# VH-VL binders against q8ixk2r445to577: the designs that were tried, part 97

Target 1, 133 residues: q8ixk2r445to577
Amino acid sequence: FFGMLQNKGLTDYCFDYNPPDENQIVGHQVILYLCHGMGQNQFFEYTSQKEIRYNTHQPEGCIAVEAGMDTLIMHLCEETAPENQKFILQEDGSLFHEQSKKCVQAARKESSDSFVPLLRDCTNSDHQKWFFK
Short names: E, the ipSAE of ESMFold2; O, the ipSAE of OpenDDE; V2, 0.75 times the mean of E and O plus 0.25 times the DockQ between their complexes.

## First folded at step 5 (VH-VL)

Design f16 (framework fv_axatilimab; at its last look DockQ between E and O 0.91; V2 from the best seeds 0.00; counts 0 for: pae O 3.8 > 2)
Fold by ESMFold2-Fast, scan of step 5:
Structure f16 (fold): chain C 133 residues (1-133), chain A 120 residues (1-120), chain B 107 residues (1-107)
Amino acid sequence: as target 1 above (133 residues)
Amino acid sequence: EVTLKESGPALVKPTQTLTLTCTFSGFSLSTYGMGVGWIRQPPGKALEWLANIYWNDDKYYNPSLKNRLTISKDTSKNQVVLTMTNMDPVDTATYYCARLRYGDYYFDYWGQGTMVTVSS
Amino acid sequence: DIQMTQSPSSLSASVGDRVTITCRASQDISNYLAWYQQKPGKAPKLLIYDASNLQSGVPSRFSGSGSGTDYTLTISSLQPEDFATYYCQQYYSWPYTFGGGTKVEIK
């Protein structure tokens, strides 16, 4: 399915990707921002290959986690999804990154009023529950 | 088993600089996302957050005290040091160091605390 | 800074009682709230994080609830070891702030 990926605990916030240059869409961190309901930079597709794709700009981006890191970054999509780009959206709303065995959590950047998705040990926290809207 | 322990002087004179050391075991500040913070509690009063330091050497200070505070770490020794300048009797408190993780700004393990009295 | 107000400041209770402590934030903190227990002369101990999640090793008689600005810590059946001061802490906004504490005393 597809749409805006919204957090259950941080209710007004959605996955958001705003590349600094439309000609360089990869290599930057995925953020959380107030849900505006207009798609655009908040529009993502969850694929049968367990990818979270960003299709607003070309080439298509796929959310990934680099080894040893907890941040979500935009990478180029590949013909066969690598393990670091696979997320399992579970029935309880958890977004599980199988390679790391961690869950995506809504968190604030320290000393900033901005929010980001981070990998954390899985809990039943509403900050780790996501749904497409 | 995670343990933290504070050390430093029990008595400080007004205008002096306080230096406190937190020594810990059971985790490392080389681990991605890991951090140590300092919290104080004046006798009979509420807890007050002072400063945090993280695995990547990022440092954050309480804005009300930032011009007086310096935090540093020695990852290989499992130590974090806090200095606080220009001590005043109102700074009399028990000082704690505690573990947190970047993004999870609650403190899951605490040292026993060290009492610092500021008097002439 | 976000102000955290706890009520009551103190209460007296008997073993077996249900105890309820409240914490109010001056603005919406979206469940970024922790609860700590502190016994006299000891360091605080984390009980609950993200408003309602029980820390590993903490007895199930402790529970947290709430949303927005209003949060509650409940002890379903008070035990002798639960006589302590309880503090809430918000971590929605920097700098982090704690409530004034609620002292649970033996009746």
Scores: ipSAE 0.780, ipTM 0.921, lowest interface PAE 1.0, mean pLDDT 92
Fold by ESMFold2, look of step 6:
Structure f16 (fold): chain C 133 residues (1-133), chain A 120 residues (1-120), chain B 107 residues (1-107)
Amino acid sequence: as target 1 above (133 residues)
Amino acid sequence: EVTLKESGPALVKPTQTLTLTCTFSGFSLSTYGMGVGWIRQPPGKALEWLANIYWNDDKYYNPSLKNRLTISKDTSKNQVVLTMTNMDPVDTATYYCARLRYGDYYFDYWGQGTMVTVSS
Amino acid sequence: DIQMTQSPSSLSASVGDRVTITCRASQDISNYLAWYQQKPGKAPKLLIYDASNLQSGVPSRFSGSGSGTDYTLTISSLQPEDFATYYCQQYYSWPYTFGGGTKVEIK
């Protein structure tokens, strides 16, 4: 799949990657932003290796979660996807992080109107449902 | 299994500082994402969120009370402390501590509450 | 701040009745809504989170629904232990705010 990865419960919000330095794409957090489809910040590829790739620029980035963390951050893609970069997009729309056995959820940052994807225990919440458009 | 319990004075006078302690068991604030919040309920009225503190020592306060509240934790003692300055009779309420996770700003386990009366 | 308005303020019902309680937010809260049950002299108990998900250990006669600004708690067949005050809470935006409550009484 390629396109904007949209949340069902948080209507019209998509995965967005906007690193503070466009020449240093590694190590920054993926956010959620209103879906617009303009520029390169909201286009991701879900690959056969179960990666979520940010590949509109080189070098390509792959979304990862570091051990013991619940935030989605950008790493460099590798030839064989590391365990912490594998996500299963299930038929019900849940986005399962294989290594942690948790699901990606749309969550508000406290004290602000900003939203981010976070790992949480899997539920049937629409905030844990995702689809490409 | 998961329990929380509030302790502190039942009666304070106007202008005094209230200090409440939440002692909990069955979870730890060393666990990533875990938090404890404080909520109060005036007699016969709705609940009001006061403050949250998280495993990483991040702290968040209700803006309407920010200048009066401080929250702190002692992870090794399983305790969270709330301090509220300049108490007034309108602050008479039952005060609860409760568990939450960052990102999920609802409270799944609550203490029994402690009634605090502010009276001349 | 997001204002949460519950309707009705109180209702009387018999055991076995279907009870519906409404919560209306002053703006879209995108299903960031919880429901609590509170009995006199006791702490609130979480029933529903994310508008429609039952908390562990909550009987299936409780259900939540709604979207946008309008949310509903339903008790499909009221039991004696369900007579209580029910509160909604939004966590879409800080500060987190609660509804004024709906008291469910016998008869």
Scores: ipSAE 0.629, ipTM 0.886, lowest interface PAE 2.0, mean pLDDT 91
Fold by OpenDDE, look of step 6:
Structure f16 (fold): chain C 133 residues (1-133), chain A 120 residues (1-120), chain B 107 residues (1-107)
Amino acid sequence: as target 1 above (133 residues)
Amino acid sequence: EVTLKESGPALVKPTQTLTLTCTFSGFSLSTYGMGVGWIRQPPGKALEWLANIYWNDDKYYNPSLKNRLTISKDTSKNQVVLTMTNMDPVDTATYYCARLRYGDYYFDYWGQGTMVTVSS
Amino acid sequence: DIQMTQSPSSLSASVGDRVTITCRASQDISNYLAWYQQKPGKAPKLLIYDASNLQSGVPSRFSGSGSGTDYTLTISSLQPEDFATYYCQQYYSWPYTFGGGTKVEIK
């Protein structure tokens, strides 16, 4: 699966990554933004290695969850996907993080007009449902 | 079991400062993402959000009351304190503290509330 | 700020009745909507979050639906313990705002 990763509950919002430096794409947080598909900032790939790849740049980035965090951070992809980069996109649309055993949920930042994907306990919320478009 | 309990004066004079304390158990504000908020409800009226504080000491206030509100926490005591300055009879209400999480801005556990009357 | 308008403000119903309460937001809140139940002299109790997700421990006769600006809380078969005031709350945009409430009274 590839393309825009869109949330069901938060209508018309997609995964978005816009690193400050195009030559150094790691270390920043993945956010949610209105789906527009422009600039390749919203192009992701779900791979057979259970990675969510940001492959518009080389080296490729893979979404990871750092220890003690609930945010999605861009790391470099590795030959063998590390445990903190493994996700399961289930048939019901839930995006499950294997290591934390939590689901990715669209969440609102109180201090901004932005939204972010966060790890939360898995529920039946549409805010935890995702699909590629 | 998650519990919260509000404490403070039942009566405050106009122009005085209200100080309320929320004491909670069953969770900790040292836990990533955890937060506590204050909500008030005038008698027979709707609910009004006042302020939130989170594990990382991030604080958020209702803009209409921001200049009057201060929220703080003592993680070691499992307490959150709300101060509200320049109280007015219109501020008479039941004040609740409740638990929430960053990214989940609804309140899943509430204290019983404490009635605060502002009167001369 | 986002205004939440509940309707009706009050209603009378009997045990076993189907009860529907509506909450309308002044703008699209994208399912960032919670429902609370409040009984006299008690604190609000979370019933539904994210518009349609039933809070743990809440009876299945409660359900939430809707999207965009319009949301509904439904009690499929009203029970004696369900007579209370219900509130919606949006958390799409800061600051959080609540509806005016709907009092469900015994007929």
Scores: ipSAE 0.025, ipTM 0.686, lowest interface PAE 3.8, mean pLDDT 92
ESMFold2 (binder alone), look of step 6: mean pLDDT 93; pTM 0.938

Design f17 (framework fv_axatilimab)
Fold by ESMFold2-Fast, scan of step 5:
Structure f17 (fold): chain C 133 residues (1-133), chain A 120 residues (1-120), chain B 107 residues (1-107)
Amino acid sequence: as target 1 above (133 residues)
Amino acid sequence: EVTLKESGPALVKPTQTLTLTCTFSGFSLSTYGMGVGWIRQPPGKALEWLANIYWNDDKYYNPSLKNRLTISKDTSKNQVVLTMTNMDPVDTATYYCARLRYGDYYFDYWGQGTMVTVSS
Amino acid sequence: DIQMTQSPSSLSASVGDRVTITCRASQDISNYLAWYQQKPGKAPKLLIYDASSLQSGVPSRFSGSGSGTDYTLTISSLQPEDFATYYCQQYYSWPYTFGGGTKVEIK
C-alpha cells in the first residue's frame, strides 16, 4: 500500500511530513494537513516490515515513536525494522503501534490551526481509523 | 482511582480577586500529556470552559476571559491553582476542576465543584 | 467560536422510553464531540467521547451517533437514574464550547 494516509473521522486530513531543512530530514514531528493529492510531503509507503516510510527526500525516513512519548517522529529507516517503527494497519483501519500497544489518533494541537497524529489507548473511534487514498 | 477537589472562598466581593485550588489524586501532572482544566457553571446555565494547564506547563485561557485568568500548578503537591481578577456578580457560579489529556479535550473526571457567590 | 445548539431544551419521558437528544454545531467538528450527564447538585459525568465512543462504566443503553454538524445522544430504554440534564461539548476548535443543555424530566 502507498499513497496518502487519510483519517476516517477527520476526513479532509492526511499524514504529512514537511521537514524545515532538506539537510535534516529526520527528527521532526509528523503532522496532519489538508489532503492535496499532489504526493510529496503526503506520500507514504506501508511496507511488508510494518514500516510507514517517507521517500520524498533522501535519506529515507521511517515513522517512529520514542519511549515515553505519544508523538510520531521521523527516524532513519534501519535494515531490520526496530520495534518502535512497527505499525500494524488492521482491517478495521486501526493503526496499531506494536511496542507501545497503542493506536494512532488524529488530534488537534490546542490553540492552533494544526492537527497531529498522537498515540492513544486503542478505541473504536473513527479518529483512530486510517486508509490509503 | 482518580479524584479531584476544589477549594476556595464561598463569597467574594465585587472587584476582588478569586483564588481556587484543585487538589487531585490517582494521577500526576508529571505524566506525559496529562492536564487539568477549569470549567464554571452559573446557576441554571450552561458550562463554560475557563483554562487548561498541562504536564509541560503549557497554559491556555478562554479568550473572552484571558485578561482576568491565571493558571498555575505545583506538580509535587498535585495541585492546580486558578486566579481570576476583578470579580463581578455575573461571575457567580459553581467552579469545577477536571482532568483531560492533551489532544483529548474532553474531561473524564471532575471535582465536586465549589460554589462562588459574588455579592456586596 | 463554534456555537453548539441542543434541542430540545427540555423533554418529559417515562421509564422505558427511547430518548433522543440532538446537538448541532455551527460548523463541521469532525466527530470531536463529547456528551455529559449532570444530575441536580452534582458535577457532570462523561458519557460519550469522539461522538460515539462509550466511556468505561457507562451503561450500554447510552449511545452517540452523528457526523459533520449534527450529533445525537440516544438512551434506548430510560431508567429512573437517567433523569438529568445532558450537555454536548465540541473540542474540534479552541476555545471549547458546550451546548445549552437538555433537561430530561419525569412524565
Scores: ipSAE 0.739, ipTM 0.912, lowest interface PAE 1.2, mean pLDDT 92

Design f18 (framework fv_axatilimab; at its last look DockQ between E and O 0.06; V2 from the best seeds 0.00; counts 0 for: pae E 11.5 > 2, placed apart)
Fold by ESMFold2, look of step 6:
Structure f18 (fold): chain C 133 residues (1-133), chain A 120 residues (1-120), chain B 107 residues (1-107)
Amino acid sequence: as target 1 above (133 residues)
Amino acid sequence: EVTLKESGPALVKPTQTLTLTCTFSGFSLSTYGMGVGWIRQPPGKALEWLANIYWNDDKYYNPSLKNRLTISKDTSKNQVVLTMTNMDPVDTATYYCARLRYGDYYFDYWGQGTMVTVSS
Amino acid sequence: DIQMTQSPSSLSASVGDRVTITCRASQDISNYLAWYQQKPGKAPKLLIYDASKLQSGVPSRFSGSGSGTDYTLTISSLQPEDFATYYCQQYYSWPYTFGGGTKVEIK
């Protein structure tokens, strides 16, 4: 799949990545932002290796979760996807992170108007359902 | 209290351009997430969404009408303007402006509407 | 475009009746559905959003239910002031579309 990865429960919020240095895309958190389709910050590819790639410019980034963390962080893509970069987008829309056995959920960042994707125990909540548009 | 009011001509001729102004109070388009949309209703017919504009100047148009619609805002005047070109008698309708929030694409406050008749 | 089909197109009911209005989408809209009430000569008024959530100031006799493609507005005990036309609206995808309306007449 390629496009904007939108949350079902938090309507019209999409994965968004806007690193402060366009030449250093590693190490910053993926956020949720209002879907608008303007520019390149909201376009991701879901690959056959189960990666979520930020590949609208070079270098390509892949979303990862570091051990013991619940936040989605940009790493460089590798030829063979590491386990912490593998997400299963299931037919019901859930986005399952294999290594942690948790699901991606839209969540409000504490003390903020901002929203972020976080790993949480899997439920049937619409806030854990995602689709490309 | 949130209020919206539409203004513009009651009668236009076919092929003319319609310009409608929504003047609102009780909220501002400088506020994060705020938006104003336009919806029309032909007499006795269903409502039809036309366009939305948001605080950040993002604009969305009904695809079937997008070549005919232009939406803009003046945040300091609490106004939104809709322009619709090449009017046709089938465009005869009551035109409403309404408030929404980005992420909540339903309209929680509506103006009273303005009837626009397109006749030769 | 997602087509919204409302039924019935009109109904008559007595004060105190339970009234049910149905809205069917041409595809799954995942609870991105609102209900509006429109009285003659007036603008629409939001009743229900996200399929089942009651807008502030709306009487509790109004409720929404459903999922997927099939949604229902229920008035648990019809009152004389509920004479109106009711519309559903989907906001799952562009363009946002409305149902054809259900006119509720009170005997």
Scores: ipSAE 0.007, ipTM 0.542, lowest interface PAE 11.5, mean pLDDT 87
Fold by ESMFold2-Fast, scan of step 5:
Structure f18 (fold): chain C 133 residues (1-133), chain A 120 residues (1-120), chain B 107 residues (1-107)
Amino acid sequence: as target 1 above (133 residues)
Amino acid sequence: EVTLKESGPALVKPTQTLTLTCTFSGFSLSTYGMGVGWIRQPPGKALEWLANIYWNDDKYYNPSLKNRLTISKDTSKNQVVLTMTNMDPVDTATYYCARLRYGDYYFDYWGQGTMVTVSS
Amino acid sequence: DIQMTQSPSSLSASVGDRVTITCRASQDISNYLAWYQQKPGKAPKLLIYDASKLQSGVPSRFSGSGSGTDYTLTISSLQPEDFATYYCQQYYSWPYTFGGGTKVEIK
């Protein structure tokens, strides 16, 4: 699947990645932003290797989770996907990170109008359900 | 088993500073994403959120009270301390500490509460 | 700040009754809503989070529903231990705000 990865509970918000420097594509946190329908920073590809790829700039980025962290960050894609870059998009819309055994949830950054995807215990909440648009 | 317990003075005079301590067990503020918040409730009235502190020492305050509130933690002692300056009779309330997780700003376990009366 | 309005402010009910409590937000809160139960002299207890998810250990007679600005807490068959005050809380926007409470009294 490919397109804008939208949240079921936090309606109108999509995965978004906007690195401040086009030559520094990795190392920043993935955010959620109002879906604009134009692709660009919100266009992601879900691959057969269970990766969520960001192909807007080169080199290609892959969403990853650092050990012990709950945030999603952009890393460089590898020829064979490492475990920290694998997400299972389940039939119910849950996005399951197998290495941590947690689900991706839409959440607000405290004291900010910004939303971010975070890893949380799987609750089957609509805030943990995602679909490509 | 998660438990939290508030401690502090039962009576405070107007203009004084209130200091409350939350002591907890069954979880740690060294755990990624973990936090403790303070909520108060005047007699017969609704709940009002005051402040949160997290594992990484990030602190957040209710804007209506921000210049009066300070929150701190001692992770090794499993304690969180709230101070509130310039107490007024309208600050008379039961004060609670409760657990939350960053991103999930609801409170899953609460202390029993401590009643603070502000009067001369 | 987002204002949370609960209706009714109080109600009288009998054991076995279906009780419905409503919470309205001044703007869309996208299901970032929790419900708490508070018995006299006791701390609040979390019942429901994310508008409809039951906290572990809470009886199945409690359920939450709603979307946008309007949310409902339902007790399908009221038990003696359910006579309490119920509060909703939004966590869509900072600062977090609570409803005024709904007191469920014995009839």
Scores: ipSAE 0.782, ipTM 0.922, lowest interface PAE 1.0, mean pLDDT 92
Fold by OpenDDE, look of step 6:
Structure f18 (fold): chain C 133 residues (1-133), chain A 120 residues (1-120), chain B 107 residues (1-107)
Amino acid sequence: as target 1 above (133 residues)
Amino acid sequence: EVTLKESGPALVKPTQTLTLTCTFSGFSLSTYGMGVGWIRQPPGKALEWLANIYWNDDKYYNPSLKNRLTISKDTSKNQVVLTMTNMDPVDTATYYCARLRYGDYYFDYWGQGTMVTVSS
Amino acid sequence: DIQMTQSPSSLSASVGDRVTITCRASQDISNYLAWYQQKPGKAPKLLIYDASKLQSGVPSRFSGSGSGTDYTLTISSLQPEDFATYYCQQYYSWPYTFGGGTKVEIK
């Protein structure tokens, strides 16, 4: 699966990654933004290694969850996917993080224009449902 | 079974500070993502959100009342405390505490509510 | 702040009736919408979350629909225990806000 990773509940919002330096793409947080597909900052790939890859740049980035965090941070992809980079995109649309045993949820921050994917206890919320478009 | 119960004074004088305690069971604020919020309802009127507190001590307040509100938790006692300063008769309402999750900002379990009357 | 406008403010209905309550937000709230039922002297009870998700234990006669700014709570066949006041709540942005309520009374 590849393309825009869109949330079901938060209509028209997609995974978005826009690093400050295109030559240094790791270390920043993946956010949610209106789906537009421009600039390749909303193009992701779900791989057979259970990675969510940001492969529009080299070296390729993979979404990871750092210890003690509930945010999705871009790391470099590795030859063997580390445990903190493994996700299961289930048939019902839920995106499950294997290491934390939590689901990725579209979450609202206090800022009026800020949405981010966060790890949360898995529920039946459409805000935990994702699909590639 | 999830339960919440509000406790505090039924009567407060104008300009005084209201302190309400929410005691809950069936869940813990040590659990990732868990939160407790306060909502009030004047007699015969609609509901008004006041404040939320979460497991990680994140706090959110209604901006219209933020300068008057303080929310805190004691995880070991399964308690959340709300203080509201400078009470006025207009603050007369039933005050509810309720459970929620960060990212799921609706309230799935509510206390029975405690009526607070502000009067001289 | 986002204003939530419910309509009607009250309605009279009979057992077995189809009841529809509308909630309109002052802006797009992207399905961050919940419905509550409140009976006199009782706390609100969560019915619907995320605009259309039925809370566990809630009868299937309750349903939620809508998108953008307009949302609807529907009771397909009103039961005696359904006479109550219903509230919508947005949780799209701070502060969370509730509708003015809709009182469903017995005809």
Scores: ipSAE 0.053, ipTM 0.722, lowest interface PAE 2.0, mean pLDDT 93
ESMFold2 (binder alone), look of step 6: mean pLDDT 93; pTM 0.922

